# VHH binders against F-box protein SKIP19 (SKIP19): the designs that were tried, part 10

Target 1, 302 residues: F-box protein SKIP19 (SKIP19), of Arabidopsis thaliana (Mouse-ear cress) (q9m0u9)
Amino acid sequence: MASSSSPPAAMEVGESTNWTELPPELTSAILHRLGAIEILENAQKVCRSWRRVCKDPSMWRKIDMHNLGDLDDMDYNLEIMCRHAVDRSQGGLVDIGIWYFGTVDLLNYIAHRSSNLRSLRLIRCSQITDDGFVEAVVKLPLEELELSYCSFSVESLRVVGQCCLNMKTLKLNKHPQKENDDDALAIAETMPKLRHLQLCGNGLSDTGLNAILDNCSNLEHLDLRRCFNVNLVGDLQKRCFESVKVVRHPNDSIHDIDIGSSEDEDPYDFSDIDLMSGDDDFEGYYDFSGASDFSDYDQFDF

## First folded at step 18 (VHH; from f3 with S56T)

Design d7
Fold by ESMFold2, fold request of step 19:
Structure d7 (fold): chain B 302 residues (1-302), chain A 119 residues (1-119)
Amino acid sequence: as target 1 above (302 residues)
Amino acid sequence: QVQLQESGGGLVQAGGSLRLSCAASEREFKYYTMGWYRQAPGKEREFVATISRSGTTNYADSVKGRFTISRDNAKNTVYLQMNSLKPEDTAVYYCAADWDTPYEDFDYWGQGTQVTVSS
């Protein structure tokens, strides 16, 4: 009988001694730049010191599940990986972003285990029904919500605003829509505490915009790119600039939101914190090349 | 809620065999490293065996050649075949799992199954 004499086969030879002696706070600062996929598949396997940091629940207060949308080409299942990441948070999850693979079952799993969730981002998640979305999120103390290229109804948006009384950030990005003020009116009615609003591609008119400005008096950032039914000129333009610190205009550059690669700017240079999307460098590019959320109405057909 | 449920423990004579099973729940565990640990009365929990996502196995020196870990991903189950049992193998055996890893510190643990080897 003897103890094992072999180190784990995945451990790299080299400078691991210097890395293993870093203070945990400094190691965690380095590792916080990584998304959940990179941590679970790679970073936690580097050495025992990194693994201990990667298993600390404080590392999982924010879960970034950004991916390239090529789900069938992966050797692992992102929905299952996400459940594992949520478990590592041990109830301390406050911020989670999910691209493509979100389901009602996953959203319920998150909501049941994450009573302090403040920020939820769903990008191109076409499998989540309106009823499933509402049932899961009305229990959560959300202050930040992103629903980009998803097909949720205005009624679902209204219910979320009525139940999440401290909504401060909303991103509701779509492919350019026909004139329709329903989203804008629901936002104005239910989210008076908004400080940051991104409505790229929304169908709102000047009427909807005025309703938002009337009722969202704390608004600091307003992104109206591709809102082609808003005529941001004259008194309305003056009103926006008097009450809102940062305004993106309907015809401003949209390289990070456009379909495909029609813009000349490199989307991977995107680091605009004013848009509240620190991960946009990669999801923006692939979001433009993925399937259109506007063409998937199965969740909303009755 | 994830659960690892061990079974197959019991009383056996020295030199005998037992096969432990661990059924995992809630999700597919084929992306996970699975393992077995044991704890004798008054001692620390100790490593027995692991099997990675790819099927790579690792064993404690004290059980090499006598124990075999295997998995059946279709049944979401990991097994420990224990042959040539010795009284020193008497312990509570725990199933464990974590996202694929070369290390032994796992996120999920079973409640354990008693194995007793009589002389």
Scores: ipSAE 0.795, ipTM 0.926, lowest interface PAE 0.7, mean pLDDT 82
Fold by OpenDDE, fold request of step 19:
Parts: C-alpha cells; sequence; structure tokens
Structure d7 (fold): chain B 302 residues (1-302), chain A 119 residues (1-119)
C-alpha cells in the first residue's frame, strides 16, 4: 500500500497587497504614523492615491516633527517644512510637536495660522526666547503643554498658566535638578485643572509636591520620576497615592520617556536589570589578552 | 504662507516672445517645486510647465519646444520663457508652488498675469 505523499500544498502566492489601492482611511492611518517629514519628503511622491491622502487637511490636524539628524546635513529646512505642514492643515491644526528646531518665528507662525491649537509640545527647543514663547502661547487655547528639556523661565510658565486657564496636561521634563520648588509653586498657583502632570527630573521638594497636591485637585496622573529631592515616604506618600490615581515614583524606570537623544540615557540606570535571573555560572573568562601592539606606525620620511 | 506674484504678462503679436516671472515670498525657494498653469476664457485651467527642486522640467504637449521654465533660487523666482506665441496661448497665466513633488497639483497659487497674443 504505497502511501501517496500528497504534494506539498502550493504556497498560494499571497496576492501581493497593492498598497496603492488601500482605502483612503486606512492609507491615512498608515501614513500618519510616518510623521510630517516622511510624508512631505517621501510618502506624497509614491503615487497619486497617496498624494491625495497626503494633501487632505485632516492629515495635518496633528503634526509631529522630530529632528533625527544633523540639521546641517539635511537636504531641507525643518522650520520651512513645518510652516508648510501647518499650511496643509488649513487652520485645522490642534496638536503640534516640535523637536530641537523650534524658533520664535515658527512659533508665531503656528499661533497665527492655528488659532484652535490645543496641544503644543516643545522638546529641546533652546532657540525660543521667554518673551517670544509667551507672546505666541498666550494667544492659544492650549489644554496640553510640553516644555521638556527647554530652558524657559518659571515666569514664562506662570504667565502661560495664567492665560491658558484650561490646562489639563503639562509635561515639564528636565535633567535632574537641584532642589528648587519654583516650577511646582508656579504650577500650583496657576494650573488648578491639571489632570496629567509629568515632572521628570524636576527639582521640586516635599514642599513643592504638597503645594501641587493642595491646588491641583483634579490630578489623575503624576510623574515624579528622577525627582530626587522628593522624599515620597510616610504621610506625603499616603497623601499622594490617595489623591492621584497613577503616581510614578522618583526611582521608577524612565525607558518609556522619549528624551530625544540616546546620549541622555544615563548609562548607570541599572534599575531595570532584573537581577532575579538565576545562578547560571557563565564564568566565561573573556581573556581580552590579545590587544595587539599597533606599534608599527612607520614614520614615512616624506 | 508662500505668496506668489506673477509679472511680465501683456500684449504680444503672434510669433512673438514673452517672459513671465513669478516671485515667491519663501526665503528658501529651493525646496519647492514650481509650476505654471494657464486659463483661457471659457476654458478650464490647464497645466503648462513644472520645474522640480532638482531642476527637472515637464511641459504640456501644446507648449513643448516653445516654452521654457527655469528658476533662480537666489532670487526666489521662477520664469516662463514663451517663444513662438500663438493666439491659442492667450490666457491668464498662474504661478504655482508646492513642496517637492513630481505631480501637477500645487498648494500655493498666484493671482495670475494676463497674456494676450494677437493674430
Amino acid sequence: as target 1 above (302 residues)
Amino acid sequence: QVQLQESGGGLVQAGGSLRLSCAASEREFKYYTMGWYRQAPGKEREFVATISRSGTTNYADSVKGRFTISRDNAKNTVYLQMNSLKPEDTAVYYCAADWDTPYEDFDYWGQGTQVTVSS
């Protein structure tokens, strides 16, 4: 009885999904994940169907522009590109994120063209002056603000809080600071409607934290990671966890925070080394002995 | 917003030449694809010519060999040299700009300049 080995099922050459024939809504969802730079430089040039989607103002309601490289080596100017992206929104821009390349002129342009902006994220934007920032932002109905790794004054923060009365989300991430409650006090004084507060690396102390807890009664999320001047113990800890739904502790991992550069990864954040992995004795002595003596750089006598 | 201002339109005899200019407000003009369109009375707007960021040009068949699009990035200006003009070339000519694109649709448009070719 010869067992007729059934021929291997011909791998149905899966119909190569023609990505150019996708529904516009799906195409939009996919292309939006590329970011504004990739859309303008590449995606909009692929085909007419993609071009149509890329030109739809709805694609530009949210803009996220991250400088991924050396600004001097780019074939384009990010500020000019950002202006064009803002124009594509036709005034419908509600959320914008700018990494590194923010300027006063760009901010003013955004404020002028996008009067309904609700979310502004400035990350590592060092070229924006306090006065220029305040002048532009006070015109906007912001509910979300990120000023991470920027050098804005506490006075600028205070003025923004006084003008943007509906602030619900603030991200004010910094490199670890010395003890300073100025930011915390400004927040407590001017932003009572906050629901989400991220203060990674802030210098606030127990005094600053108490002020925030006293005045921000709607706070649902509080991120205190790398706030090393806060002693979150005893009554303060209890108060914090009773008042706020989600609290990130000063010593919690920061791996989920986009800090914009790998260089700021504290090489010593050993916190997530789950040392609990077991005893395996891999005593492998990597004898790095063979550092061969590159002595022979012969002095060419020319 | 990028502002475009056309100039150089006018009345010319058949067989004559005209040079249109379009000045852009954008400081870094070099990042934009530039184009010319025209609209004759009672007709739809039609493509005339484009010049890409890299300087690649494209022309409508009706103007090929007669018209030349060029750009001066230092002056933020695009030009349309029109030679051997015909009465059929009578139209309002519009300058257009967009971010680097191979397509003929543009985000920014000028107000147009009138070109009239007499028989």
Scores: ipSAE 0.858, ipTM 0.949, lowest interface PAE 0.5, mean pLDDT 87
Fold by OpenDDE, fold request of step 19:
Structure d7 (fold): chain B 302 residues (1-302), chain A 119 residues (1-119)
Amino acid sequence: as target 1 above (302 residues)
Amino acid sequence: QVQLQESGGGLVQAGGSLRLSCAASEREFKYYTMGWYRQAPGKEREFVATISRSGTTNYADSVKGRFTISRDNAKNTVYLQMNSLKPEDTAVYYCAADWDTPYEDFDYWGQGTQVTVSS
């Protein structure tokens, strides 16, 4: 009785989805996951259907200019590219993120072309002057602002808070600072409608934190990671957790914060190395036997 | 917004030559694909020539071998050298620009310059 081994089922070569024939809504949903750089440099060149989607102003209501590459190796100017992206929005831009290459001229251009901008994110933009920043931003109906790893003065922050009365979200991430409550006091004074506040690495003390808690009654999220001048214990801790729904502690991990460069990974943030799962008995006998015999140091007869 | 200004249009006899220029605004345009289009009276706008960021050129069949598109990035200017002009080449010529693209749809357009070829 010869057991007829049934031939292996031919793997149905799944119909290779022709990505160029996708409905424009689905194509749009996919392409929205790309940054503006990837759209302009690559996606819009794939086919005519993708090109059509990439030219739709709705695709440019949110612009993310995050660059993962070396700025010096780029065959394009990011400022010029960003201006082009803003033009593609046809005034419909509501959210923009700019990493590294922000300039006063670019901000003025954005402010002029996008009068309904609600969210501005500046990350590591060191070329923007305080005066230029203030001049551009006070014209905008901002509800969300990120100024992460920038060098803006506290006065600029204060002026923006006084002009942008509907500020709901502020991200003001810095490298760990010495004790300084200036930012916290400026926020407490000018931004009472805040719901989300991220102050990673800020120098605020218990005094600054109390001022924020006293004046920002709508605060739902407070991120105090790497705020090492805050002693979040006892009554202050209780007050913080009673007033705010979500609080990130100064010693919590920062792995989920986009800091824009891998270089700022504190190589010593060993905090998440659960060293305790040490039960694996790797008795690997490192036979250090190769101790070379330094015997030959001859007796210098002094 | 990138502003484009065409110049060099005019009246020329059949068989003659004309050079159009298009100056972009003061900002560097080396990252853009540049193009020329034309629109004759009562006709639709038609493609004439493009030059990519890398300098690759494309021409309409009607102008191939007669027209040459070129760019000077230092001057933020694109040119259209038109030789062996025919009465059929009579049109308003438009300069166009878009971010690096192989396609013929452009985001920025000039006001146009009139070219008239007499018989």
Scores: ipSAE 0.856, ipTM 0.948, lowest interface PAE 0.5, mean pLDDT 87
Fold by ESMFold2, fold request of step 19:
Structure d7 (fold): chain B 302 residues (1-302), chain A 119 residues (1-119)
Amino acid sequence: as target 1 above (302 residues)
Amino acid sequence: QVQLQESGGGLVQAGGSLRLSCAASEREFKYYTMGWYRQAPGKEREFVATISRSGTTNYADSVKGRFTISRDNAKNTVYLQMNSLKPEDTAVYYCAADWDTPYEDFDYWGQGTQVTVSS
């Protein structure tokens, strides 16, 4: 079949629910759970009552553009759809997530029209240059930023931290990286107000982690999954648990992180060759924790 | 910002023809339903014609058979060919657009172009 399901709004109430008979408040609650694509292509076409709700600017304060990355198999263009969704917010946009199709032009469109944007999430957006990203986001009062599986430089991250002075949440998810503290040091230097930090797959070492703990004194949640250059034991572990309410460890499960790969956990590359370059490779053993288990895994060698 | 610019209006004798154009800006409008609406002096704005993303057209009964809506996506333009014009067709004609929809409540509107049909 071409589609995964019937209109999703009815599934949350029950299989026999007549959509035109829903109380207005339940209709709005159901529609608020939908992403922008489902609203524009399906939900707003169901009936006039649903269309009126879908055209209300309050429905567009948060825009979720999640998709499967199959951009060529659509009768429409997601970048153009996103511009339309932003227009429906009528300047009230506070939270937007963009998967795959983000461009510099789209970021500038959003930034010019969304002076109250507090949360920007870019997932697998490979078409955005460092300069274009920085130019767009310095205009925004961001408190939350996600850059997952994007290739932005540490210089861009540093500028963002210097310009977005109220950053509270940062997610920088990557495939496991070779040891490199540059991101951690930039975060420590420029984002002292952070409460939530997710660095899945970051190359930081114990040195970088200590810098973060030294300078991000408001940190409440720290996610270090797949940070295989951190040895979270002894004094460092004690320091983390005393300073941070919730800590995810380097070897904790990642099943709740969307990595996007259908055949491999590497959405950018089936190889980690650049992770294995350099003189600091340790051949023949795995030491990500003292109690390592190697049964039936696809693992990287270090 | 999105702009819809109408052109092609004017004065014509009853039984004559006019062709209205509406050029859209800022983005490709091929994913949109486009439409024409009109408002005569002292009256409410009324539906004239729409054309969907797929090319499906719809017309008000009062213009069916006389008016033809079409689009040229390469030029980002929608047209209204108006034949066999009557004095009651006198109005300001507005171009409108929204993300593809079977409904008539559109997000974007032009400034309008005057059509006057003399008896």
Scores: ipSAE 0.802, ipTM 0.928, lowest interface PAE 0.6, mean pLDDT 83

Design d7
Fold by ESMFold2, look of step 18:
Structure d7 (fold): chain B 302 residues (1-302), chain A 119 residues (1-119)
Amino acid sequence: as target 1 above (302 residues)
Amino acid sequence: QVQLQESGGGLVQAGGSLRLSCAASEREFKYYTMGWYRQAPGKEREFVATISRSGTTNYADSVKGRFTISRDNAKNTVYLQMNSLKPEDTAVYYCAADWDTPYEDFDYWGQGTQVTVSS
């Protein structure tokens, strides 16, 4: 909820502009778009001006450790790199995303050094126990949590909701699940301040959705893509429209979400089939299609 | 709590030898550039030697041919073998480390070990 300033105006004038001598504010704006791997392995080595910016703790308030999960093709260790990136933040870390390599020890390292962490994203981190996750997370003043394609229990989610009283954003993405309202009920019971909720592939039914709408009165964005046990029609559809500003429907396109590929998760998992719904004129029909469309101009910063 | 701990300093006669060690802790430093710097009383800290992640070494002109930097990644340790020591080598020697980099503004520094070379 921080206010933001406009992007810096161009500071360079005249002929023979040297991009390596850009003003620090402009260099920072460019480099903020890079992930931690790109900064540490490449950008910080370009020149002394870029090195100086990359060493500034303000560059490390948000750490993006996105990677492809092929750790065998790397000549460095991402967990060790991540600890180094956390050290550069000098306690100012507010947002961190970790794909694949997260461990309980790494979470504890982050939690000990980052008392102001507001956003934690864990994607495909299969090595973290429920107890380790809960212990680390309840120490943090989280307002945003993502758990995508991770194996955490509903009880862990409930404890987090009970302890992180200002949760505003939750992303809990899974491959399409059979009907189960446990997640939805836990969310409804423990996270009444939610503004943004993404439940891609969740097994919730109309019952679970109604519980969320009953208890999350501040909800502004609701993403139900691949929630095939919800019948978003009639009174429930009207209720969503009147309560929530933006709703993504079960059959809406998932082209902006990296859901990976899993041939052996669920015999009828349709997450490997690309479905497109141009703009907001998609009527919600499920249809097998091999075509994809990039008509959504959504732009997000990590 | 990352720590770089130097050892092996002391008093030695001119022409003698010493071997400094620097043990790193908390994590494996094999992905890092490691270096040695020194500071004599009243002077700025100056570069002595570095060894990159890949094992590439670099030396200050004043020590080239006399000093050798090496690393043992299994022991998380970097060494400085100092031969043919001169009184001008008298200084506090510091170990330093950063994620692999060609630059000298390292993130981690040791507390230093005294080397004194008598005439």
Scores: ipSAE 0.773, ipTM 0.917, lowest interface PAE 0.7, mean pLDDT 83
Fold by OpenDDE, look of step 18:
Structure d7 (fold): chain B 302 residues (1-302), chain A 119 residues (1-119)
Amino acid sequence: as target 1 above (302 residues)
Amino acid sequence: QVQLQESGGGLVQAGGSLRLSCAASEREFKYYTMGWYRQAPGKEREFVATISRSGTTNYADSVKGRFTISRDNAKNTVYLQMNSLKPEDTAVYYCAADWDTPYEDFDYWGQGTQVTVSS
């Protein structure tokens, strides 16, 4: 009696999801994760359905732009691109992040076109002057501000605090500083409605921290990582933990801070992806040799 | 916003030629696909020609072989050379711009220039 071994079930070639036929809402959710640069340079060119989604003003309520290269070697200008992205929002922009680029002109353009901007994030924007920053930002109803690894003065911070009375979130990240309470005192003086405060690398002392705790009674999150001039012990520690729900200690890890990679940290250090060491010996030599025949891109008869 | 201003429109006899120009905002022009559209009285706006960032051109069938779109990035200007003009070419011609795209929908538009071809 020969046991007829049934042939292995043909792996149903999973129906290649036609990404061009997805509902607009789902397409929007996917494309929004790409960032403005990828949307403008690539995604909007894929098909007419994607193009339609990319042109919807709702896609541009939040803009995030990271300069990942040398501005001089790029085929496009990020400032001009950012202006175009802002235009796509049709005044509906509420959140913008600018990483490793930006000018006073760009900031003024944003401020002029986006009168309802609530969140501004500037990371390593070295070309923006104090005066230009203040002039643009005081016109905006900001509730969230990030100034990470920028060179703005404490006076600029103070003026912004005095004008943006509804500030709820401040991120003011710096390289580790010598003892200096100027930022802390400016925050304590001008931003009493803060709920979230991140001061990574700030030079504040116990005096500065006490001033913040005295004046920011709504503070729920306080990040003091790399604030090495704060001695968070004894009564001050107790006060901090009694008044604030979440406190990050000066010596806590900074791996989760999306601080634009310090020049020295390879942004691609995917090292902490615990690739589960599953030992499976998939020796499968995917001979990628055969991918030559890109020939049959059929001329879509437009 | 990118500002576009058309010029060069006018009255021309059938079989004649006309060259339209569209000046764009300074510094922005080279990053954009540029296009020409036209709208005749009582008709919908129709595609005429486009030129991409790289200089790739596309034309409506009605104008192929007669019209030529070109660009001068140093002058921030796109042109439409119109030859062998016909009465049916009578329309308001609009310049358009968008970030580099192969598609015929544009974010920025000029005010238009009138072209009239007499029989």
Scores: ipSAE 0.839, ipTM 0.942, lowest interface PAE 0.6, mean pLDDT 87

